VHH binders against EKC/KEOPS complex subunit cgi121 (cgi121). Designs and how they scored, part 12

Target 1, 174 residues: EKC/KEOPS complex subunit cgi121 (cgi121), of Schizosaccharomyces pombe (q9p7j3)
Amino acid sequence: MILPLFPETQVHVFVYENVSNCAAIHEQLISQNPIYDYAFLDAATILYKKQVYSAIIRALEDRRDEQMKTKTIHSEVILSLSPKTEISSAFRQFSMTKKSKNIVVVKIDSKLTEEEEFERLDKLVEGNRVEFSDEELQKLIDFKVLKKNYKLDPSTLENPLASILSSIALRGYS

## First folded at step 2 (VHH)

Design qc2 (from q2 with S31T; framework vhh_6qgx_2)
Fold by ESMFold2-Fast, scan of step 2:
Structure qc2 (fold): chain B 174 residues (1-174), chain A 123 residues (1-123)
Amino acid sequence: as target 1 above (174 residues)
Amino acid sequence: QVQLVESGGGLVQAGGSLRLSCAASGRTFSTYAMAWFRRAPGKEREFVAAISWSGGSTFYTDSVKGRFTISRDHAKNTVSLQMNSLRPEDTAVYYCAAGLFPYSTDEADYDYWGQGTRVTVSA
């Protein structure tokens, strides 16, 4: 995917279900292995494609404006999913854990084609690839986690898209 | 209840300028990305310009880049399109739109639409 405002920036998003090696991946992320330079998200926290793209756009805007709060564009994507500006909280809310079963993986500034990234990620992730679509994401979401992360009440939960995107857009806005 | 109302359209000669305004009522759109689309006679609706929820990012279609400027006023709940160096091919009905996804050129990403304001540019 190419974003009109960021035409030089390649964006790839991958979804895996029934991942059996999340603990191993998590260990590689802690050790900062450069092979794992992706944003690894828990699919339990992602309901819409637009949720992920909104966080990517926010992270790219922050990089362009030299306002990034984290060291990498991928960690900035994770931060940008959170309605808060606290880095540690955002990672606890949205990052893949050792216990995760389904994950969303984001790659920005890839030097590889989407096909080559698929081949590379399939070697790292022991799970089943599924389409990055609202339909597939809705099968993997945990609504209790979503409610807590975005502070949704019963009235907003009926159509959470507006609340989620507003929360991402308003992060740090007074 | 929720309305977007455009104003500022009219007849202008080539090389002239017009400023279009869009006023939102019934709801505060501070969290919405705003856009302008246009429909020329005999053509489909096309994207013109968009501004993010914060106003910090703007995107333009190539044919208007450098000539048009989109801006917003959160306090007045308005978005404006300053159109300079107008050309006959800019003749169209201009529509204001609001959506939650920034920079989209896709009509489907916009939840609220105005009824349009007519701009005619004579040779």
Scores: ipSAE 0.013, ipTM 0.425, lowest interface PAE 8.0, mean pLDDT 84

Design qc20 (from q2 with S57Y; framework vhh_6qgx_2)
Fold by ESMFold2-Fast, scan of step 2:
Structure qc20 (fold): chain B 174 residues (1-174), chain A 123 residues (1-123)
Amino acid sequence: as target 1 above (174 residues)
Amino acid sequence: QVQLVESGGGLVQAGGSLRLSCAASGRTFSSYAMAWFRRAPGKEREFVAAISWSGGYTFYTDSVKGRFTISRDHAKNTVSLQMNSLRPEDTAVYYCAAGLFPYSTDEADYDYWGQGTRVTVSA
């Protein structure tokens, strides 16, 4: 089982490269269009599958504990990627912008299969779908952005996984 | 960074109870998920129970559900396994493990391991 601690929670993660309509998607997110109820992340900020899953688990824990700081579970995922608890900073660091080219899209509480969500997202995102894998994410990451977001020094940047996961788990204390 | 030391093992009659404890050292303990694994003689290590970073979520293997309870105390850097209604098939060396990924039953996702504490359940 992928998420044994949350076996009834449907979780889907999608990766798109060469997205041409990020500006249009961004406008829909600003207008709070419910059709776009996903966490839209800039792929430049995501290096590992475990990074995304750790943020999802933290957000689900906060929801169950009634400790969410944001209005939706998808916004809580974005907050949970940040080593700090400041909402505006987290969104600035990790959210898709109108200038983004590659994105990671998270859906929680989906009533649809992964294949059905792909069909739905293909109507919203004008880009190329790629596998959600460490190999594909490594092609899209911006190490300068990653270093800034997680305060990595040169030695930890060579093997950042433990530092990133610790930052997510300790949110606000790093 | 994290060192784990188990205690509380011993000999107990079937139907009895034991409480295992694991003491962790290191400043990153609060960011770690904790788990218990066990290995019976001649067997591979098997997953028993896990608890999340916050302590708010627990996961158990089917054979121990309702009998075992995992808990943690962040202030004391400890994780415990309360074992009730023990059976002879629970006889094993019990290992404490720590990892940053909170729900894994996969040994490879645990970065730190204790040396184990022996539990023997007599018929």
Scores: ipSAE 0.012, ipTM 0.367, lowest interface PAE 8.5, mean pLDDT 84

Design qc21 (from q2 with S57I; framework vhh_6qgx_2)
Fold by ESMFold2-Fast, scan of step 2:
Structure qc21 (fold): chain B 174 residues (1-174), chain A 123 residues (1-123)
Amino acid sequence: as target 1 above (174 residues)
Amino acid sequence: QVQLVESGGGLVQAGGSLRLSCAASGRTFSSYAMAWFRRAPGKEREFVAAISWSGGITFYTDSVKGRFTISRDHAKNTVSLQMNSLRPEDTAVYYCAAGLFPYSTDEADYDYWGQGTRVTVSA
């Protein structure tokens, strides 16, 4: 994927269902193994492609403005999904856990082609790749988790996308 | 009740300048990407310029790059388009738009639209 605002930035997003090795991946992330330099998200928290793109663009904007609050661009994507500027809370809300079953994986600044990243990730993730599409994401979402993370009430449930995108955009504006 | 209202359009000779403004009412648009689109007589609506939530990132269509500058004022809830070195082909109705997806050149990604302000550039 190429973003018009960041045409030199390579962005790849992958979706895996029925992942059996989340505990192993989680341990590699805690140990900060550089091979695992991706944003590993719990698919239970992602409803729309635009949700992921919004967080990516916000993270890239923060990097351009020299306003990143985390150590890596991938960590900044995870932070950017959260409606609040609190790193620990954002990671608890959106990151893959040992108990995750379906994941969304984001790679930014890849020097590899999309196909080469697929081959690398397929060796790290023991699950089934599915298309990064709203249709596939809607099969994996946990609506109770989504409601809690974005504090959705009955009025905002009329169109969750608008509320979610607004929450991502307002992060850092109080 | 949510409205975007454009102003600043008019008649100008080639090489001249105009400043368009867009005032938002009914809500604060600080969480929205803001954009200007235009529609020339007999043509489709096309993207002109966009500005991100923070105002730190801007994007322009190639034909206006270096001539137009988009800016926003969060406190005043306004977006402006400074148009310099105007050309006859810039003649169009200019529309202000707001959308939650951060930056897009696709009009379908914008949820709120103004009524438009007319700009005529004479040769």
Scores: ipSAE 0.006, ipTM 0.277, lowest interface PAE 11.4, mean pLDDT 84

Design qc22 (from q2 with S57D; framework vhh_6qgx_2)
Fold by ESMFold2-Fast, scan of step 2:
Parts: structure tokens; sequence; C-alpha cells
Structure qc22 (fold): chain B 174 residues (1-174), chain A 123 residues (1-123)
């Protein structure tokens, strides 16, 4: 996918359900294995495609403006999902854990085509790929986790999109 | 059409050296891990050496560590295997392989294969 503000940046987003090897993937991430240079997100935290895209755009803006707070563009995406600017909290809130069952995987600046990234990720992730769509994400979300991460009250849970996007766009101004 | 072509094989005496080269055509392999496998007469293919897609990581089977060196040239789409201190047990057909997995010792992770080049090491 091409983003209008960043037309030369290749972005791929993949969704996997019923993943059985999250513990193994987590170990590879902790060891900083370059094979696993992706943003691995817990799908329990992601409700909308626009939520992911907003975090990606914010991370790319921070890179363009030399304002990145983390070492890689992928860790910057994880940070950008959080309404806070504290790195450890963002990773606790949004990153895949050993106990995750469904994940969203983001690749930025890929040297591979989308099809080639699919082939690579299918070898790393033991789960079922599903479409990156609001419909599929809604099946995987945990509303209690979403409420906690974005501090939503019961009235905003009926239509949280604006609150989530505002939190991502305005992080660091509060 | 994607093609990997090996060269540099031949007959050499124990203790000698050979340099194998693999040239890729039909597409750029800069995003691929490259590896060398070998098959001795009557045996299955075994892993020899691999180099990651970035060229920053290299892996060797124990029997060749310190004797063989794998390298790549992204501009020329080539991978090379420098073989020093050759032993009779290194006698095999050597195959070049390319795969999207950034590094691996497993044949299943390599999608493109050359036809092989024969290396014979005499006692």
Amino acid sequence: as target 1 above (174 residues)
Amino acid sequence: QVQLVESGGGLVQAGGSLRLSCAASGRTFSSYAMAWFRRAPGKEREFVAAISWSGGDTFYTDSVKGRFTISRDHAKNTVSLQMNSLRPEDTAVYYCAAGLFPYSTDEADYDYWGQGTRVTVSA
C-alpha cells in the first residue's frame, strides 16, 4: 500500500488469527533477530484499519521531522498507537505477548513485494491469515483492553473511532 | 525466467582450494538469503553455508567452519564460496540456493536452486 503523504514508502499490514507460536516469536523479538523486523501488535488492541494507518503516518512524520523517540520505524509505530509518549507503557499496551492469540503485523520500507512478505511471514507465523479489514479486526478486538488503553468511557465505546484517532494524532500535546 | 548457475567446480588434491560462484539471472536477488548445499554420492543434500539478505550474517555447518567463506555481491547478483583446506569428504555436487526467509539451514526455506557444480577432492 501507498500512503498519499508518503508515496515512496512501502507499507504492508497483515492480520493473523489463532496464532500458536507467539512465545517463539516473542523470544526472537527479545533477541533482536533482524528476521523479525516488523511491528508485531496484539490484535486485541486494534479495532480499525484507520487506527493502524494513523499510527504509521505519525511514525513516518516523526521520522521525516527527525523526532523519532525509538530506534526503529517499527518500534515508532508501536509508540505512535499510544496516547502517551512513554515507550515502555506503549509496548506493554500494544505489542504482541507470549500469550497473544491474534496479531497484526506491520512492515514499513520493505524491499519485498506484498506477496513476498506474505511468503516470508507465513514461515514465521503459525496461524491463519485473514483480510486486513474493519470487519475482521472487530472479531479480534478486546473492548476492555481498548477502553483501558485509550481511557474511553462507556458512552464513547459505541463509536470510539474519533477518540482513538484524536489520541494518536495528538499524543505529546497533552 | 529465474535461473541460478554455479561455476568453479573441478578436481583438486586434498589441502587445495577452490572458489565456487553462483550467478543469478532473470531477477534481482538482493532481498534474498543465499546458501550453498552439497550432495555427496549416495547421500542426501546437506547444508554448507548461508549468507543473509543484508550480507551481515553468515552461517556454516560445523565441518567447514574456518575453512569455507561465503560472500555476496549485490550489484552483480552473485554469491561465492571460497573453499580452503579441502578434504576428500568435501567431495560432492555443490548447489546454490536462494530464498525469501532471511537466513536458514533448511532446504525447505529455499525456493530457487541451481543445477549444481561437481567438486572432487582426491586423497
Scores: ipSAE 0.000, ipTM 0.141, lowest interface PAE 16.6, mean pLDDT 82

Design qc23 (from q2 with G99D; framework vhh_6qgx_2)
Fold by ESMFold2-Fast, scan of step 2:
Structure qc23 (fold): chain B 174 residues (1-174), chain A 123 residues (1-123)
Amino acid sequence: as target 1 above (174 residues)
Amino acid sequence: QVQLVESGGGLVQAGGSLRLSCAASGRTFSSYAMAWFRRAPGKEREFVAAISWSGGSTFYTDSVKGRFTISRDHAKNTVSLQMNSLRPEDTAVYYCAADLFPYSTDEADYDYWGQGTRVTVSA
């Protein structure tokens, strides 16, 4: 995928449903295994493609401007999904857990070809890959989790896109 | 809702400059990325330039790189396109467009559009 604002940056987003090995993946992430250098998100927290892309662009802007708060671009994507600046809170809210069933995986700056990246990730994740689309994401979202993470009230929950993207774009912006 | 109004178009000789402005109204405008598109006579709209909601990232189509500069003023709720070294092929109606996120140069991805401002560059 080409992001117009970062045309030299390679970005891939994968969606997996019915993942059976989240506990094993989580353990590899905790041990900081470089093979697992991806942003592993709980699909229960992601409603729109634009939500993921806005977090990616925010993270890429922070990296370009030398303002990253985390060690890797992938952890910065996870932080950027949060309306708050507290790192541990963002990871609790958006990262996959041992109990996750459906996940969204983001890869930035892959050293592998796109096909090699697809093949590699399919070996790490024991689940069914589905299209990265709003339609597929809407099947996996947990609206109770979404409401809590973005502090949505009943009036915004019916059409939360603008509220979510504003929270991502304007976090800490003065 | 976001409403966009363009200004600054006109007639200019080749090698000259023009500054286009787009004024927006709407509570959530600061969350929107902004873009300029243009449509030459007898052609479809094409992408010209985009700027992120923060103003920190910009993207330009190859034909205008180095000549055009897009900028944003959050306090005034405006986006501007500074057009330098204008060429006859830059003659077009220029449109301001807004989207919550500009992951594409495709006009179909933009939710809000201005009415356009005409730019004519004479040889």
Scores: ipSAE 0.050, ipTM 0.508, lowest interface PAE 6.9, mean pLDDT 85

Design qc24 (from q2 with G99R; framework vhh_6qgx_2)
Fold by ESMFold2-Fast, scan of step 2:
Structure qc24 (fold): chain B 174 residues (1-174), chain A 123 residues (1-123)
Amino acid sequence: as target 1 above (174 residues)
Amino acid sequence: QVQLVESGGGLVQAGGSLRLSCAASGRTFSSYAMAWFRRAPGKEREFVAAISWSGGSTFYTDSVKGRFTISRDHAKNTVSLQMNSLRPEDTAVYYCAARLFPYSTDEADYDYWGQGTRVTVSA
């Protein structure tokens, strides 16, 4: 995938459903195993491809501007999904948990091709790979979680995509 | 108040075509999947076709695949059902329905319903 504002940055996004080893993956993430250097998101929180892309762009902007709030670009993606700059809240809201069943995995700055990343991730994730598409994401979303994370109600549900994207884009640096 | 209003129903000969439209008012439906259901005289309501909230995915019941096409226009807040090669068994009242985000073939999952538009296909 090529981002217009970051044409030299390699980005890959993968979606897995019916993942049986989320607890094991979560353990590796807590131990900061470098093999697991990806952003592991709970698919229950992601409705749109543009939602993920907006968070990636915001994280890349923060890195470019030397304003990252977290240690890695991948943790910055997770933070960037939240309009708040509070790290623990963002991780609680969007990151994969031991109880997750469906996940979205983001890789930035890969030295590997998309096919090579698929082969690598297939060794780490015990689940069914599906296309990164709005249609597949909407099968996995939990709209109660989405409403809570972005403060959606009847007035904002008229255009949740615009509201979500604005929430991500308007995140402050302080 | 949210309302769905169907139009385009009528009488047509077998083999003919009709285009049904559903106009939504009271809010935009950009985050809603839209579907068409129908109820023939003396029968239960059944699923016909659905289109995802993004418009990128459609699903049809087997009896209408290849004959019916569902589409939506987000700017006009409308969903349409183009019905070709109509059969007498397609005679029914057609209902437009909306649910938040993912589409479903189960009528119980839909939040908003129109009043219906009548389609009669003569032999």
Scores: ipSAE 0.000, ipTM 0.185, lowest interface PAE 12.9, mean pLDDT 84

Design qc25 (from q2 with G99S; framework vhh_6qgx_2)
Fold by ESMFold2-Fast, scan of step 2:
Structure qc25 (fold): chain B 174 residues (1-174), chain A 123 residues (1-123)
Amino acid sequence: as target 1 above (174 residues)
Amino acid sequence: QVQLVESGGGLVQAGGSLRLSCAASGRTFSSYAMAWFRRAPGKEREFVAAISWSGGSTFYTDSVKGRFTISRDHAKNTVSLQMNSLRPEDTAVYYCAASLFPYSTDEADYDYWGQGTRVTVSA
């Protein structure tokens, strides 16, 4: 996907259901294996395509302005999903864990073709790939997790998109 | 969640300049990406320019690059479009629009719209 605000940046987003090897992937992320340079998100935390794209745009703005708080663009995407600027909290809230079952994977600035990225990820992730769509994401979301991460109350939960996007846009600002 | 009011339209000669302003109401202005769209007589509404939440990223349609500048003032809750070197083909009703998502040039992704302000550029 090409973002008009960042036309030189390639963005790919993948969704996997019923992943059986999250513990193995988590070990590779802890060891900082460069093959795993992606943002691995727990699908329980993602409700909309726009939620992911908003975090990507925020991360890209921080990189352009030389204000990244994390080491890689992919970790900056994870931070950007959080309403707070505390790095450890953002990773606990949104990153894949050993016990995750469904994941969203983001790749920015790939040097590979889209097909080659698909082939690589399909070898790393033992699960079923599904379409990156609001429909598929809504099957995987955990509303209790979403409510906790974005501080949603019953009235906000009726229209969570606006609240989520506002939280991402204003991350770390009053 | 936000209400938009445009101003600054009018009649101007080719080669002239005009500044459009859009005033947004409410505390949520800083959460929105802002854009200008226009509709010329006999044509569909088209994208003109957009600015991100922070004001750090801007995007323009090819026909206005180098002539138009979009900017925002967070203290005044306004977004402006400075239009220089105006041409007769710039004649249109100009609309201010707001989106929580700062990606789109598609009008369908914009949730809030102003009523529009008319710009007429004479030959």
Scores: ipSAE 0.088, ipTM 0.573, lowest interface PAE 6.5, mean pLDDT 86

Design qc26 (from q2 with L100I; framework vhh_6qgx_2)
Fold by ESMFold2-Fast, scan of step 2:
Structure qc26 (fold): chain B 174 residues (1-174), chain A 123 residues (1-123)
Amino acid sequence: as target 1 above (174 residues)
Amino acid sequence: QVQLVESGGGLVQAGGSLRLSCAASGRTFSSYAMAWFRRAPGKEREFVAAISWSGGSTFYTDSVKGRFTISRDHAKNTVSLQMNSLRPEDTAVYYCAAGIFPYSTDEADYDYWGQGTRVTVSA
């Protein structure tokens, strides 16, 4: 996928359900294994495709403007999902953990085709790949986690898209 | 909450220039992506240009790229469209739109719309 505002940047997003090896993946991320250079998100925190795309676009804007707060574009995506600019809290809120069961994986600036990334990730992730769609994401979301991460009131939780996207847009400007 | 008011439309000769402005009022404008759409008589509404909430990224439809420039001023709560080298086929009602999803060309992604300002380009 290529974003119209960043046509030179290749973006791939993958969704896996029923992942059995999250603890092993987490260990590879802590050891900074370059094979695992992706943003690994807990699907319990993601409700909409637009939520992920908004964070990607914000991270790419920060990179373009030399305003990144983290060391990699993938960690900047994770930060950009958070309504605050605190790196450690953003990672606790949105990153995959050893206990995660469903994950969203983002790759930016891939040197591989989408098909080659599929082949690589299918070997790294022991789970079932599903379509990156609002329908599939809504099967995996945890509304208690979403409410906590974005500080949603009961009335906002019924239709949270606007509140979530505004929170991402205001990161660093509040 | 966000109210949009367009201005700057009018009559202009082919090859001329016109600057459209959109003033936003209500809540914080800076959290919204902004766009211009247009509708010519007998045609559907089409995307013209968009600018991100930060003002750092812009996107244009192919037919206006290089001729039109979108910009925004957060302090004044305005977005502008500078239209150069105007052509008779640019004749349309121009609409300002605001939405929370950045970088969309789809009118369904914009929650707030202005009333429109008419631009007529004569041969």
Scores: ipSAE 0.005, ipTM 0.258, lowest interface PAE 12.3, mean pLDDT 83

Design qc27 (from q2 with L100Y; framework vhh_6qgx_2)
Fold by ESMFold2-Fast, scan of step 2:
Parts: structure tokens; sequence; C-alpha cells
Structure qc27 (fold): chain B 174 residues (1-174), chain A 123 residues (1-123)
């Protein structure tokens, strides 16, 4: 996918359900294996495509402006999902863990086509691919996790899109 | 939650300049992406320019790129469109729009709209 405001940046987003090897993937991420240079998100935290795109665009703006707080564009995407400024909190809230079952995977600056990235990820992720769509994401979300991460009250939980996007846009702004 | 009021429209000769302003009321202005759309007589509404919540990213339709500049002032809750080198084909009603998705050229992503301000560019 090409974003209008970053037309030279290739972006791919993949969704996997029923992943059986999250512990192995997590170990590779801790060891900083460059083959795993992706943003691996817990799908329990993602409700909308626009949520992911907003975090990607925020991360790309921070990179453009030389204001990244993390070492890679992929870790900056994870940070950008959080309404808080603390890196460790963002990773605890949104990153895949050893116990994750469904994941969203983001690749930025890919030199590969979407098909080629998919073939590569299929070797790394032991799960079932599903479409990156609001419909599929809504099957995988954990609303208790979403409510906690974005501080949603019962009145906003029924239609949280505006609140989530505002939180991403204003993260760290005071 | 957000009210938008445009100003600055008028009649101008080809090659001239106009500055449109959009005043936003509501305490959430800083969390909105802002855009300008226009509708020429007998045509559909089309995208003109957008600016992100931070003002750090801007996007323009090809026909106005290099001639128009969008900017925002968070302290004054305003977004402006500086229009230079105006052409008769720029004649339209110009609308200010606000939405939570900061990088869209799609009018469906904007939830709040102004009433419009008319711009007429004569040959």
Amino acid sequence: as target 1 above (174 residues)
Amino acid sequence: QVQLVESGGGLVQAGGSLRLSCAASGRTFSSYAMAWFRRAPGKEREFVAAISWSGGSTFYTDSVKGRFTISRDHAKNTVSLQMNSLRPEDTAVYYCAAGYFPYSTDEADYDYWGQGTRVTVSA
C-alpha cells in the first residue's frame, strides 16, 4: 500500500489468526534477528484499519522530522499506537507476547511486493492468514484490552473510532 | 462538537490571490485533520488540500500544487488556504472540513463541514 502523504514509502499489513508459534517469534524479536524486522502487534489491541494507518503515519512523520524515540521505524509504529509517551508501556500494551494468539504484522520500507512479503512471513508465522479489514479485526479484538489501552468509558466503547484516532494523533502532545 | 466558519471568498481577476480562512470552535480542534474541498457550478465536490493534526504533513491535488498553501494556527483554532496565481477553473464554493483521520483526500473521512465561501475568478 502507498500512503498519499508518503508516496515513496511501501507499507504492507498482514493479519494472522490462531498463531501457534508466538513464543518462538517473541524470542527472535528479543534477540533482534533482522529477519523479524516487522512491527508484531497483538490483534487483541487493534479494532480498525485506520487505527493501524494512523500509527504508521505518526511514525513516518516522526522519522521525517528526526524525532523518533525508538531505534526502528517498526518499533516507532508500536509506540505510536499508545496514547502514552513511555516506550515500555506502549510495548506492553500493543506488542505481540508469547501468549498471543492473533497478530497484526506491519512492514514499512519493504523492497518486496506484498506477495513476496506474504511468502516470507508464511515461513515465520504458523497461523491462518485473514484479510486486513475492519470486519476481520473486529473478530479478533479484546474490548477489555482496548478500553484499558485508550481509557475508554462505556459511552465511547460502542463507537470508539474518533477517540482512538485522537489519542494516536495527540500522543505526547501537551 | 466542531463548528467551522469560512471567510475570505470573493471576486478576483485571473492571476490574482485570495486567502481563505476557516475558524473552528470546540476544544478538540488540535486533534482534527483539516481540509479544503471545492464544488464548481454543475460539478461534484472535489478535494483541494489537507493538513494533519500537527500541521507537519500537507497534501494537495495536482491542479493546485505549487499555487495553493494550506496552514494552521493551533493557538487561534484556524486553518487557512493561501491561493496564488488563480485561474478561472478555480471558480467554486470552497468548504472547510474536519475529521479524525489525518491523511485522507476522501470526503467520507470528514465529519464536520463549513457552509462554504464562494470564489469567482474572472478572465
Scores: ipSAE 0.021, ipTM 0.476, lowest interface PAE 7.6, mean pLDDT 85

Design qc28 (from q2 with L100F; framework vhh_6qgx_2)
Fold by ESMFold2-Fast, scan of step 2:
Structure qc28 (fold): chain B 174 residues (1-174), chain A 123 residues (1-123)
Amino acid sequence: as target 1 above (174 residues)
Amino acid sequence: QVQLVESGGGLVQAGGSLRLSCAASGRTFSSYAMAWFRRAPGKEREFVAAISWSGGSTFYTDSVKGRFTISRDHAKNTVSLQMNSLRPEDTAVYYCAAGFFPYSTDEADYDYWGQGTRVTVSA
């Protein structure tokens, strides 16, 4: 996918449901295996494509402006989903855990095509790939998790998109 | 609720300049990405320029890059489009739009639209 402001940055986003090997993937992430250099998100925390893209754009803006708070662009994406700048809290809120069952995987700066990344990820992830679409994401979201992560009340929970995107865009500035 | 009102359109000679302004009202204006679109007579609306929530990032369609500048004033809740070196093909109704997805060139990603301001560039 090409982002209008970052046309030279290659971005791929993949969604997997019914993943059976999250514990094994989690161990590889802890060991910092470079083969797993992706942002692995718990799909229970993602409601919209725009939520993921907003976090990616925020991370890329922070990299451009030399304001990254984490060591990799992929960890910066995870941080950027959080309404706060606390790294440990962001990872606790949005990262895949060993108990996750559905995941969203983001790759930035890929030298591979989308199809080549899929072939690679299909070997790493034991689950069913589904389309990266709002329809598929809405099947995997946990609204209790979403409400807690973005501190939504009943009035904003009914139409949360604006509140979520504002939280991503304006963290630390409002 | 975001309301958008454009101003600054008019008639200008080729090579001239115009500055369009978009006044936005609403409690959460600063969280919206802002854009300008235009519609020439007999054509569909096309993207012109966009500016991010912070005002730190801008994006332009190729035909206006280097000639137009989009800017944002958070204190005044205003987005401006400075149009220089105008050409007859820039003749259009110009629309201010607000949306939540930054950098989108797609009309569908903008939830709020102004009424438009007319720009006519004479040869």
Scores: ipSAE 0.006, ipTM 0.401, lowest interface PAE 9.0, mean pLDDT 84

Design qc29 (from q2 with F101W; framework vhh_6qgx_2)
Fold by ESMFold2-Fast, scan of step 2:
Structure qc29 (fold): chain B 174 residues (1-174), chain A 123 residues (1-123)
Amino acid sequence: as target 1 above (174 residues)
Amino acid sequence: QVQLVESGGGLVQAGGSLRLSCAASGRTFSSYAMAWFRRAPGKEREFVAAISWSGGSTFYTDSVKGRFTISRDHAKNTVSLQMNSLRPEDTAVYYCAAGLWPYSTDEADYDYWGQGTRVTVSA
């Protein structure tokens, strides 16, 4: 995908369900294996495509303005999903864990095409690829997790999109 | 929910400048992007400029690049459009819009709209 605000930046987003090797992937992430330089998110925390893209845009804005708080653009995406600026909390809230079953994977600044990244990721992730769509994400979300991460009240749970996007956009300005 | 009120429209001569402002208010600020659209008499509404509320990234339609500047003020909850080197073809009603997607040029992606402010540029 090309973002008009960042036309020079290539962005790919992938969704996998029923992943059986999350513990192995998590160990590679902890060891900082460069092959795993992606943002690995727990799909239980992601409800909309716009949620992911909003975090990507925020991370790219912070990189442009030399305001990144984390070491890589991919870790900055994870931080940017959080309504707070606390790095460790953001990672606990949104990153995949050894117990994750469904994941969303983001790649920024890829030198590969989307299809080539899929072929590469399919060798790392033992799960089923599904379309990056609101419909597929709705099947994987955990509303209890979403409510806690964005501090949603019952009235906003009927249509949480605006609240989630405002939380991401206003991070650091509240 | 966001309510938007535009101000700053008026009559100006070609080559002149004008500054439009849009004040956002409401119980919940729910937009990630603020944008300006315009509609000339007898025409469809067209995109002019957008700004990401948090990071300040901007996107302009080709016909206004280098002449118009969009900006925001977080403390006052306002977005402004500085219009320089105005041309007769810039004559239109200008609308402030708020939406969840900062790169969209499609009016359908904007959830909240102001009433509009009229700009007339004389030859």
Scores: ipSAE 0.006, ipTM 0.364, lowest interface PAE 9.5, mean pLDDT 84

